# Miniprotein binders against q6w4x9r395to579: the designs that were tried, part 4

Target 1, 185 residues: q6w4x9r395to579
Amino acid sequence: GHCSLEGGSFVTTFDARPYRFHGTCTYILLQSPQLPEDGALMAVYDKSGVSHSETSLVAVVYLSRQDKIVISQDEVVTNNGEAKWLPYKTRNITVFRQTSTHLQMATSFGLELVVQLRPIFQAYVTVGPQFRGQTRGLCGNFNGDTTDDFTTSMGIAEGTASLFVDSWRAGNCPAALERETDPCS
Below, E stands for the ipSAE of ESMFold2; O stands for the ipSAE of OpenDDE; V2 stands for 0.75 times the mean of E and O plus 0.25 times the DockQ between their complexes.

## First folded at step 19 (miniprotein)

Design t19 (at its last look DockQ between E and O 0.55; V2 from the best seeds 0.00; counts 0 for: pae E 5.0 > 1.5, pTM E .795 < .8)
Fold by ESMFold2, look of step 19:
Structure t19 (fold): chain B 185 residues (1-185), chain A 95 residues (1-95)
Amino acid sequence: as target 1 above (185 residues)
Amino acid sequence: SPEEIEELLKAIKELLKALKELGDPFAARLLEMIAELLKKGDPEAAKEILAALEDYLAALLYRAKKEGDKEAVELLKKLAEILKKLAELLEKLEE
């Protein structure tokens, strides 16, 4: 299963459903019982500096009971708030520089994250087949049906990206719909 | 109209030529998606993907200016102008 975060606002789900949104928040990208220690992958979006309403990916976060690994557009990797030299290894996770422009987080539990640092900060999520039908978040549910990839955190299938994205906020942030329709808000 | 469609195709061809110089796979995928949506008769969806491409090229231009890459800046300015023309043509077709 492949999910991508490309450009400033473009997302393609595990079921290949593309969508776009603007928001300044941390969002749940992927949750699954296949991730150990209540693990979740999150995406951080912030103002791009290009316009009031445009946002871009600024960091990807892997959070579990044991770790909070942050990979940011400043090319700094932290775990639990402490900066780490690459390659960085825990028991189940290795973060290393794949190329001059890409970092990779490889895991023993079927999650792979590749982060493009340049020219634009982008992220590519790959999960093994054991995740099929067992994912939630911005990357969708990985069930082969694009019509329910916009399933909210409450289990409601939405027809628009804005309400779907808003339901996956991981923090106190303005709602995505509100931000998109009123730039002054 | 036939004139609007021909002008749209010309803008797409110009964008393709400039995009080959850029060599960016994501930008190429977005343009392919726009073309496919127009062939399927969904210009509203094509307009949304066009907005994503506009955002992406603007971010690339910002980065190129910050890094002092004069050749990339000139190429990206050309792409932005062609993209603006394509957006105007798509708005005319939708209305």
Scores: ipSAE 0.166, ipTM 0.561, lowest interface PAE 5.0, mean pLDDT 80
Fold by OpenDDE base, look of step 19:
Structure t19 (fold): chain B 185 residues (1-185), chain A 95 residues (1-95)
Amino acid sequence: as target 1 above (185 residues)
Amino acid sequence: SPEEIEELLKAIKELLKALKELGDPFAARLLEMIAELLKKGDPEAAKEILAALEDYLAALLYRAKKEGDKEAVELLKKLAEILKKLAELLEKLEE
C-alpha cells in the first residue's frame, strides 16, 4: 500500500483515493496493530501563506512507546528532542539520507517512509501486505475500497474529507477545510 | 461539448509543456488526472484536481519567494495564469 502527502494539501490514500484539505494541526496518518509498541505515523501541517487555504506539510512524526522520530525539512529529532545527524538507527528503525533531497525511514516491521525535502516537503508512506485492512488514519484503511476511506476515528463513514480529517487530529486545532476529489466517481 | 473538451486538453498540453521546465512529476500527474477526467466527462472532478494543482503551485510560489528564487517566481506566476484560464474554461464547460 502506498499513501502520499503531496503539494502541501493533497493526499492519496492506500486505496488510491485522492483528496485535499487545508489544516494546521497534527494528524494521524497511520495506525495499525501491525505497528509495534502502539506505533503511529503522524503528519504536521502548518501555515504556508497568508490565506486559510495556504497550508502545507512541515513534518512527519513516528511515535511509539519506544520511539519518537520527527522528520522535518531542517532536521531529524528523536525522543529527547535532540537533532541527529544521519544515518540514525534504533532497534528496528533507520533514518538515512536517500538522495540530496530525499530522506528515508526504513523499518523492520513493514513500514517505509520517504520524505522529499525540496521543493515542497512531501511524504510517501509504504506498508506491506500484512497491513491490508488493518490501517486507520488519513491514509485510509487499505482494503481496496475507496468508498470507505473516509472512516473517522470513531468508525463513522463520512462523505466529506473535512470531518474525516478532523477526526484524526492529534491535538486541539482549528477545523480543516477540504475539497474532495474522486476520479472514480 | 467535444470541441470544448479538446480545447481544454490543448490547454493542458500547453501547461504540461510549460511545466517541463520545472520537471515536477506531481504536477504532471495531476494534469494527467484532469485530462482523464475530462475524457470521462466529469468536469466537476477535474475542477477539484485543478484546485489541487493550484494549491500546489501556490505552495511552490511561496517557497520560491521565501528562498528568493526570482526565476522560479516568474515561471510560477506564468503557470498560475495559465491555470486560471484553464479554470475559467472548466467553469464554462460546467455551465
Scores: ipSAE 0.314, ipTM 0.681, lowest interface PAE 1.5, mean pLDDT 88
ESMFold2 (binder alone), look of step 19: mean pLDDT 77; pTM 0.715

## First folded at step 20 (miniprotein)

Design t20 (at its last look DockQ between E and O 0.03; V2 from the best seeds 0.00; counts 0 for: pae E 12.5 > 1.5, placed apart)
Fold by ESMFold2, look of step 20:
Structure t20 (fold): chain B 185 residues (1-185), chain A 96 residues (1-96)
Amino acid sequence: as target 1 above (185 residues)
Amino acid sequence: SPEEIKELLKAIEELLKALKELGDLPFAERLAEMIKELLKKGDPEAAKEILAALEDYLAALLYRAKKEGDKEAVELLKKLAEILKKLAELLEKLEE
C-alpha cells in the first residue's frame, strides 16, 4: 500500500483516493494494530505564506510508547526533543539519507516512510500487505474501496475531505471547515 | 531561453506518455508532473532536484528488472532512462 503527501496539502490514500485540504494542525496519517506499542504516524501542516488559507506539510512524526521520531523541513531528526545524527537506529527503526534530497525511515514491522526535503517537503508512506483493512487516518482504511476512505475517527464515512480531515486532528486546532468560509481561499 | 523551456516541456510530455504506457508507476508519474509544473513556475533548480530523485527510483527498478530477467520491463525502463538523461542534459544547459 502507498499513501502520499504531496504538493502542499495533496493526499493520495492507500486506495488511491486523492484529496486536498488546508489546515494548521497535526493530523493522524496512520494508526494500525500492526504498529507496535500503539504506534501512529502523524503529519504536521503549517501556513505556506501564500494566502491565509494555504497550508503545507512541514514535518512527519512517528509516535509510540517507546519512540517519538520527528522528521522536519530543517533536516533535523529528533527523538523526544534530542537531535540525532544520521543514520539513526533503534531496535526496530532505522532513519537514514536515501539520497541527497530524501530521508528514509525503515522499520521491522512493515512501515516505510520516505521524506522528500527539497524543493517541497513531501512524504511517501508504504505499508506491507499485513496492513490491509487494518489502517485508520488520513491515509484511509486500505480495503480496496475508495468510497469509504473518508472514514472519521468515530468510524463515520464522510462525503467531504474537510470533515474527514478535521476528525483526525491530534490536538486542539481550528476546524478545517472554518477555513473554507474564507472567500480568498 | 523560451526555446529551451519548450524543448524541456516536450521531453517531459514524452516521459509522461511513456510512464502511462508502462503503467503501475504512480510515484514516477507524479514526480514527472511536478517537474513540469516547476518548470512552468520558473523554478528549474527545484525541477533538477526532483529529476534526480526520479532517476534514482527508475535506476533501482531497472536493476531489479535485470536481476529478475524481465526483458520487456528492462527495455521499457531503458527507454525511460534515455528520456531522463535528455531531460537532465536540457536542465544543465538551462541552469547555465
Scores: ipSAE 0.000, ipTM 0.115, lowest interface PAE 12.5, mean pLDDT 75
Fold by OpenDDE base, look of step 20:
Structure t20 (fold): chain B 185 residues (1-185), chain A 96 residues (1-96)
Amino acid sequence: as target 1 above (185 residues)
Amino acid sequence: SPEEIKELLKAIEELLKALKELGDLPFAERLAEMIKELLKKGDPEAAKEILAALEDYLAALLYRAKKEGDKEAVELLKKLAEILKKLAELLEKLEE
């Protein structure tokens, strides 16, 4: 399964459903029992302009009971708040430079993350087949059905992205704009 | 009308050309191609939604370029913005 966060507002789920949203919060991209130590992948969005519709991805965070790895748009990698030099390796996670503009987080448990630093901050999430039907968050549920990708954190399937995205907020943040759209609707 | 579609397609080609001048932007290229395909299929509403995504991307690029002081990129992005504006206007006209 491949999930992508591109262009500041454009998300493509594991099931290849595209949608767009504008928010300035931290959102859960991926939760799954397949992630060890209660792991979760999150995306941090912030304002990238003067209007409320000008928002973009500024960081990706992998959080578990053991690690809090942050990859920011400034090419800073931290674990539990401490800056780390690349390549950086933990027990089952390795972060390294893939190209001049790309960083990669590789894991031993079937999660891969590629972060594009330029021209803007973008992220690409890949999960193994063992994750099928066992994912939740902005990246969807990876079950081959695009119609139920907008399932909220409470298990309710939404027809539009707005309530879906807001349900996956991690923290106290403003709600996403109501102008969220599904390009394939 | 056929003439309106022709103008839109021409504008898309201009957009693609401008994107190439800016550099390797595969995401923008993908979106542009999607717009092109949707227009050919006669789905201007869907095309408008993809265009909105591209506008968001452009805004993000412009913000980053300004922040980094990349004057060349800023100028190219302004050119792109003009093309996108034209596309938006043409799409609105088509939907009327």
Scores: ipSAE 0.739, ipTM 0.874, lowest interface PAE 0.6, mean pLDDT 92
ESMFold2 (binder alone), look of step 20: mean pLDDT 80; pTM 0.765

## First folded at step 21 (miniprotein)

Design t21 (at its last look DockQ between E and O 0.11; V2 from the best seeds 0.00; counts 0 for: pae E 10.7 > 1.5, pTM O .682 < .8, other shape alone 2.509 > 2.5, unsure alone 64.588 < 70, placed apart)
Fold by OpenDDE base, look of step 21:
Structure t21 (fold): chain B 185 residues (1-185), chain A 96 residues (1-96)
Amino acid sequence: as target 1 above (185 residues)
Amino acid sequence: SPEEIKELLKAIEELLKALKELGDLWFAERLAEMIKELLKKGDPEAAKEILAALEDYLAALLYRAKRYGDKEAVELLKKLAEILKKLAELLEKLEE
């Protein structure tokens, strides 16, 4: 399963359903019992301009009982608030520079994360087949059915992306918006 | 028509080439594959959604390029936007 966060507002689920939103909160991308130690992958969005449609991904966070690994747009990697030099390795997670513009987080439990740093901060999530049907969050449920990807944290299927996204907020933030962006703006 | 499909494929290739020039290889390749797969499945609507998302992506890149004063990138992104529009038009024609 492959999930992508691109262009600051575009998400493609594991089931390959594309959608867009504009929010300035931290959202749960991936939660699964397959992630050890109550692990979850999260995305931090912030305002990148004056318009409400000018939002962007600014950080990716892997949070578990033992680790809080943050990869920020400033190319800073922290664990539990402490800056780490790359390559950084913990028990079952390794963060390293893949290319001049890409960082990678590799794990021993079937989760892979690639983060593009430039020219825009983007994230690409890959999970193994063992995660099929066992994922929750903005990346969907990875069951091969795109029609139920917008399942909220409470198990309710939503028709719009904004309500779906809002249900996966990890904090008290403003509601997400659905808005088209002019590519020539 | 077969001719229209060929044009679409060419446009996709051009888009991919340009995206690769921007250093976004992974996204470019993935997007191309997604579009191709959707076309094969006869789901042009999904392809249009992806294209729309790509427009947002390009808009974001353009914004940043302008912000950073990267004139070369701005010009390239504008060209990409044009290609994207062409792709969208071709997809619409295929639905007819």
Scores: ipSAE 0.021, ipTM 0.262, lowest interface PAE 6.5, mean pLDDT 84
Fold by ESMFold2, look of step 21:
Structure t21 (fold): chain B 185 residues (1-185), chain A 96 residues (1-96)
Amino acid sequence: as target 1 above (185 residues)
Amino acid sequence: SPEEIKELLKAIEELLKALKELGDLWFAERLAEMIKELLKKGDPEAAKEILAALEDYLAALLYRAKRYGDKEAVELLKKLAEILKKLAELLEKLEE
């Protein structure tokens, strides 16, 4: 399965559903029981500078109980906050520079991440077939059906990308709905 | 007419072959699968859903092509989108 994060905040899901959003937060890109140690792949977005309303990818984060690998727009790779020279290897993850413009994170658990550093910071996620039907997040559920790829973190299918994306924010970034409605204070 | 549809499908196949030769960044095989699904659906609502997904997917690929400055990909993707729109109009006529 392939998921892509491209300039202008375009996302194409594992089921080939493209969409766009305008958020400035960290979002859960991929969660799955197939990722060891409660692993999750996350994407960080910020204002792009192309227009006031547009946002772009600035970092990709792989987080588990063992690792917090950050690949950022400034071409620095860290694990648990410590900068690393490439190639960098853990027990089950290797991060290396494939070309002058691309980094790759390869894993033993069926996740592959390719990060394009130039001309535009973009990311391409590949997962093996064991992930089919077992993913959640911005990359969708990988069940072969594009009609339910906008399933929120609460399990509700939404008709708009904005509500779907806001439900997958990680951390304390405000959602558009939370900003406009506050039923629980 | 059935002959117009056959001509559009030939043009689609040629465009997808050209996209495939430009590389995997343009997902020509995935596009071909989605178009095949569009043509197999007899349910008008299902066909509309597949066409909407195709249009969103082409828009994302077109954005990629423009950002990379790949003028060949831009022209192929624009032509594919135009032909798919014509195909959708002909398929709607077939439903009466």
Scores: ipSAE 0.006, ipTM 0.208, lowest interface PAE 10.7, mean pLDDT 76
ESMFold2 (binder alone), look of step 21: mean pLDDT 65; pTM 0.495

## First folded at step 22 (miniprotein)

Design t22 (at its last look DockQ between E and O 0.63; V2 from the best seeds 0.65)
Fold by OpenDDE base, look of step 22:
Structure t22 (fold): chain B 185 residues (1-185), chain A 85 residues (1-85)
Amino acid sequence: as target 1 above (185 residues)
Amino acid sequence: SPEELLKAIEELLKALKELGDLPFAERLAEMIKEYPEDLEAILAALEDYLHALLYRAKKEGDKEAVELLKKLAEILKKLAELLKK
């Protein structure tokens, strides 16, 4: 399964459903029982302009009971608030430079993350087949059906991205005003 | 004409490929071809992409990129207006 966050607002789920949203919160991209230690992958969006529709990805966070790994657009990698030099390795996670413009987070549990640093901050999430039908978040449920990808945190399937995205907010940030579905939805 | 509009959009995407993510730009181009009925939504995505690029270019002080992106933004705006007619 491949999920991507591109172009500031464009998301493609594991089931290849495209959609757009604008927000300035932290969102849960991926939760799954397949992630150890209650792990979750999250995306941090912030303002990238003056209008409400001008938002973009600024960081990716992997959060578990043991780690809080943050990869920011400024190429700063932290774990539990401490800056780390690359390559950085924990028990089952390794963060390293893939190319001059790409960083990679590799894991031993079937999750791979590639972040593109330029020209804008973008993220690419790959999960193994063991994750099929067992994912939730902005990346969808990875069950081969695009029609139910917009399932909220409460288990309700939405027809549009707005309520879906807002349901996956991590924190107390306000709901975004503008969210739109993309073609093929 | 719709054909002319499509061509103009493709040219815009080609220009954007020089500044942005090539795979992403290519996917957008493909979507335009496959789903011409959703052109408005695709253009909106492209607009967001352009804004993100512009913001980053400004932050990095890339004056050349900023100027190019501004020009592309104007083209995109014109295309969007044509689409509404």
Scores: ipSAE 0.718, ipTM 0.868, lowest interface PAE 0.6, mean pLDDT 91
Fold by ESMFold2, look of step 22:
Structure t22 (fold): chain B 185 residues (1-185), chain A 85 residues (1-85)
Amino acid sequence: as target 1 above (185 residues)
Amino acid sequence: SPEELLKAIEELLKALKELGDLPFAERLAEMIKEYPEDLEAILAALEDYLHALLYRAKKEGDKEAVELLKKLAEILKKLAELLKK
């Protein structure tokens, strides 16, 4: 399953459903029982201009009971708040520089993250087949049905990206903004 | 015309790749060919992309990239106005 965060605002779910959103918050990208120790993958978005609808990805966070790995647009990798030299290994996670512009986080539990650092910060999430039907968050539920990929944190399938995205905020943040012209996006 | 609009957008995406290897620009170009009925949404995604690229180029002081991206943003604005009509 592949999920991507590209172009500042563009998201493609594990079921290949595209959408756009704008917001200045940390959002849950992926939760699953397949991630050990209550693991979750999160995305941090921030302003990329003067308008409230000008936001882009600035960091990706993998959080579990054992680790809090942050990969940020300033190319710094931390775990539990401490900067790490690459390649960085734990028992089940390896973070390394894939190319001059890309970092990779590989895991033993079927999650892979590739981050493009330049020209802008983009992220590509890959999960193994064991995750099928067992994911939640901005990357959707990976069940082969795009009509319910916008399932909120309360289990409600929404027809609009904005309500879906807002439900996955991690913290008390402003509501997500859409840059679409259709009010029923 | 619709034909002229699509060609202009393809030229914009080609010019954008002067900044380097831009896989998302390639993806947008493919989407335009495959889903021309979604052109308005694709242009919105391209506008967001150009803005993010411009912001980063300004922050890093890349004056050549800033100049190119400003020109491409002006072209995109004109194309979006034509599509709206």
Scores: ipSAE 0.599, ipTM 0.835, lowest interface PAE 1.5, mean pLDDT 83
ESMFold2 (binder alone), look of step 22: mean pLDDT 71; pTM 0.595

## First folded at step 23 (miniprotein)

Design t23 (at its last look DockQ between E and O 0.11; V2 from the best seeds 0.00; counts 0 for: pae E 8.6 > 1.5, pTM E .640 < .8, placed apart)
Fold by OpenDDE base, look of step 23:
Structure t23 (fold): chain B 185 residues (1-185), chain A 85 residues (1-85)
Amino acid sequence: as target 1 above (185 residues)
Amino acid sequence: SPEELLKAIEELLKALKELGDLPFAERLAEEIKEYPEDLEAILAALEDYLHALLYRARREGDKEAVELLKKLAEILKKLAELLKK
């Protein structure tokens, strides 16, 4: 399954459902029992302009009981608040420079993350087949059905992205603004 | 005309491609080709993308890019207004 965060507001779920939102919060992208140590992948959005519709991805966070790995738009990688040199390796996670403009977080448990640093901050999440039907968050549930991707953190299927996105906030932040979906939907 | 509007959008995408982010711009280009009737959604996505680029250019201190992107944003805004009428 492939999930992408692009263009500042555009998200494509594991089931290939596209949608857009504007928010300035930290959101859970991926939770799954397949992630060890209660792991979760999160996305940090912030204001990127003067209007409420000007928001963009500024960091990606992998949080577990053992690690809090943050990859920021400024090419700073931290774990538990401490800056790390690349390549950086934990027990089952490696963060390294893939190209001049891309960083990669590789794991031993079937999660891969590629982060594009320039010209804008974008993220690409890949999970293995063992994650099928066992994911939740903004990246959806990876069950091959796009119609139920907007399932909230409480297990309620929403018809629009706004309540869905808001349900996956990791903190107390303003409500997200829903935008029109991609024409491919 | 719709054809002129579409052409203008394609030119914007071309300009954005030249700024170095090919994958997303290419996808948008393909979507325009495949679904030309959904220009409003495409323009909205393009607007967000442009704003993200502008934000990044400002942070990087790329004054030339900022000016270019501002111009593109103005054009895009005008196109969006025309589409809504």
Scores: ipSAE 0.601, ipTM 0.828, lowest interface PAE 0.7, mean pLDDT 90
Fold by ESMFold2, look of step 23:
Formats: C-alpha cells, structure tokens, sequence
Structure t23 (fold): chain B 185 residues (1-185), chain A 85 residues (1-85)
C-alpha cells in the first residue's frame, strides 16, 4: 500500500483517493496495530506563504513509546529531540540518505518512509500487506474502498476532506473548518 | 486578459473532472474562487502533483491517464503564460 504527500498540500491515500487540505497542525497520517509500541506516523504542516491556503508539509514524525523520530524540511533528523548523524539505526528502524535529495526510513515492521527534501518537501509512505484493513489516519484505511477513506478518528465516514482532516489533528490547533466559516480571520 | 484567464481556469477544472481519479476539482475550484490571489501558488503545487501522477501513469502503462495528464499539463502551461503578463 502506498500513501503520498505531494505538491506541498496533496495527499493520496492507500486506496488511491487524492485530496488537498489546509492547516498549520500536526496530523496523524497512519495508526495501526501493526506498528510496535503504539506507533504512529504524523505529518506537520505550516504556512508556506501569506495566506491560509498556502500551507505545506514541513516535517514527518514517527512517534512510539520508545522513539520520536523527526525528519524535517531543514534536513535535520532527530530522535527524542537529539540530532542524529546519518545513517541512524535503532533496533528496528534505520534512517539513511538515499540520494542527495532523498532520505529513507526503513523498518522491520513493514513501514517504509521516503522523504524528498528538494525541490519540494514530499513524503511517500509504503506499508506491507499485513497492514491491509488495519490502518487509520490521513492515509485512509487501506481496505480497497475509496468511499470510506475519509473515516474520522471517531469512525465516521465523511464526504469532505476538511472534516476528515480536522478529526486527525494530533495537537491543539485551529480547525480547518474555521476557515470556511470566517474568511477574514 | 481576465476573460482569457477565467476561460483557461474553467478548462483546467473540466479537464480535472475528466481525469476521473482526481476527485478534488470541486475543492480546487472553491479555493480559486474564494482566494484568487493564491492562484499562482495553487497552480505551482498542482503542477508538481500532476508531474508525479504522469510519471506513475507512464510506469503503469495507463495510456488513457497519460493523455489526460498531458492535456492538463498544456492547460497549466497556458495558465502560467497568462499569469506572466
């Protein structure tokens, strides 16, 4: 299964459903029982211009009970807040520079993340077949049905990307829905 | 020309709907309508996205998708030229 974060603001789910959203928050890309130690993959979006619709991906975070690996737009990789020299290896995770423009996080548990650093910060998430039907978050549920890929954190399938995306916020940040109610703020 | 620009934007949105695997045309139309000052940034992001889609379509041998994506690329080129003036 493949999920991608491209063009700064576009997402394509594991079931190939594309959408675009706006926000300055950390969002849950992927949660699954297949990730050890309550692991989750998250994406950080921030302002990239002068208006709210100009937001883009600035970091990808893998968080578990043991690790908080941050791969950021400035090409710095940290674990639990400490900068790491590449290649960086834990028991089950390896982060290395694949090319001058790409970093890769490979794992023993079927998750692979490739991050394009330039010219645009983009991310590509690949999960093994054991994840089929076992995922939730911005990358969808990986069940072969695009009609329910917008399933919220409460388990409700939504018809709009904005409600779906807002439900997967990982922190206390403004809801994308607020922009739709007050264009002046 | 504002009229030429608007017509080209309408052509873009129609082409996105024809693609069939890009169900975001309505959201994009709303963004452009509500925030026309963001048009250049939106088109730049869309161009990068469509290049990735074209690469994938070629690799998969999906000739129908390749032709639709080429049509979109030409429309984006026309829009970029209209915006430069």
Amino acid sequence: as target 1 above (185 residues)
Amino acid sequence: SPEELLKAIEELLKALKELGDLPFAERLAEEIKEYPEDLEAILAALEDYLHALLYRARREGDKEAVELLKKLAEILKKLAELLKK
Scores: ipSAE 0.011, ipTM 0.443, lowest interface PAE 8.6, mean pLDDT 75
ESMFold2 (binder alone), look of step 23: mean pLDDT 72; pTM 0.627

## First folded at step 24 (miniprotein)

Design t24 (at its last look DockQ between E and O 0.02; V2 from the best seeds 0.00; counts 0 for: pae O 10.4 > 1.5, pTM O .732 < .8, placed apart)
Fold by ESMFold2, look of step 24:
Structure t24 (fold): chain B 185 residues (1-185), chain A 85 residues (1-85)
Amino acid sequence: as target 1 above (185 residues)
Amino acid sequence: SPEELLKAIEELLKALKELGDLPFAERLAEMIKEYPEDLEAILAALEDYLHALLWRARREGDKEAVELLKKLAEILKKLAELLKK
């Protein structure tokens, strides 16, 4: 399954459902029992301009009971707050520079993350077939059906991306905006 | 008019190619050709991408990229005005 975060606002789920949102928060991108140690993949979005419609991806976080790996747009990789030189390896995770503009996080548990650092920060998530039907978050539920990819953290299928994205916030932050233009308040 | 709209779309596609190797922009350009009924949504995605690119290019001081992106922004504005007619 493939999930992508591109172009500042564009998301494509594991079931190939595209949507757009704008927000400044940390969001749950992927949760699954297939991730060891209660692992979760999260996406951090921040302002990239003056309006609410000008937000973009600034970091991806892999969080478990053992690790908090942060890959940020300034090319810094940390684990539990400490900067790491690449290649960086744990027991089941390896982070390395794939190309001059891309980093890769490979794992032994079927998760692969490729991060594009330039010209803007973008992320590409790949999961193995063992994840089918067992994912939650912004990347959807990977069940082959796009009609329920907007399932909230409470298990409710929503008809709009905004309500869906709001439900996956990992912190206290403003609600997501999915439209192109809102007046600055 | 329909002729003005088609010409503006061609200008957009040419400007996108001048930006270089931007795979996401190339995919959106292909979508314009394949799904013209979704043109407004595709242009919205391009506008979001442009904002992110400009923010990054300005932060990094890439003057050449900023100038190319400004040209794209003018074309997007013209196209959006034509669509509202």
Scores: ipSAE 0.417, ipTM 0.754, lowest interface PAE 2.6, mean pLDDT 82
Fold by OpenDDE base, look of step 24:
Structure t24 (fold): chain B 185 residues (1-185), chain A 85 residues (1-85)
Amino acid sequence: as target 1 above (185 residues)
Amino acid sequence: SPEELLKAIEELLKALKELGDLPFAERLAEMIKEYPEDLEAILAALEDYLHALLWRARREGDKEAVELLKKLAEILKKLAELLKK
């Protein structure tokens, strides 16, 4: 399963459903019992301009009971608030520079993350087949059905992206704006 | 035979590991050991791994790696077809 966060405000779920939203909060991208130690992948969005529509991805965070890894536009990997030199390695996670503009987080439990730092901050999430039907968050439920990707944190399928996205907020933030994209575009 | 197919998959995995030293590859190896009968899942995992490597190779401009990975993708496709029969 492949989930992408591109163009500042575009998301494509594991089931290949594209949508767009504008928000300035931290959102849960991926939760799953397949992630060890109550792990979760999160995305941080912030304002990139003066208008409500000027929002962009600014950081990706992996958080578990043992690790907190932050990849931001500053090309800095931090764990528990400390800047780390690359390559950074924990028990089951490795963060390293893939290219001059890309970082990669590799894991032993079937999660891969590629982050493009420049010119646009973008993220690409890959999960193994063991995650099928067992994922939650902005990346969807990875069950091959795009019609139920907008399942909220409460397990309710929403018809709009805004309510879906808002349900996965990790903090107290303003409501998100939405625009569903055409899958054929 | 399923055993021959599994062997081929292991060889493919070995080749992929040489192209990218990723902890994810170790997870795939574990899957093979723990669930050798679940070839569909193994192949799917290999596909994901291959996709990641191809993406990296393209971004790095490594033409040789891209070509090799394309060949591996073809092999994987053939293996998948054999599994469906």
Scores: ipSAE 0.006, ipTM 0.199, lowest interface PAE 10.4, mean pLDDT 84
ESMFold2 (binder alone), look of step 24: mean pLDDT 72; pTM 0.611

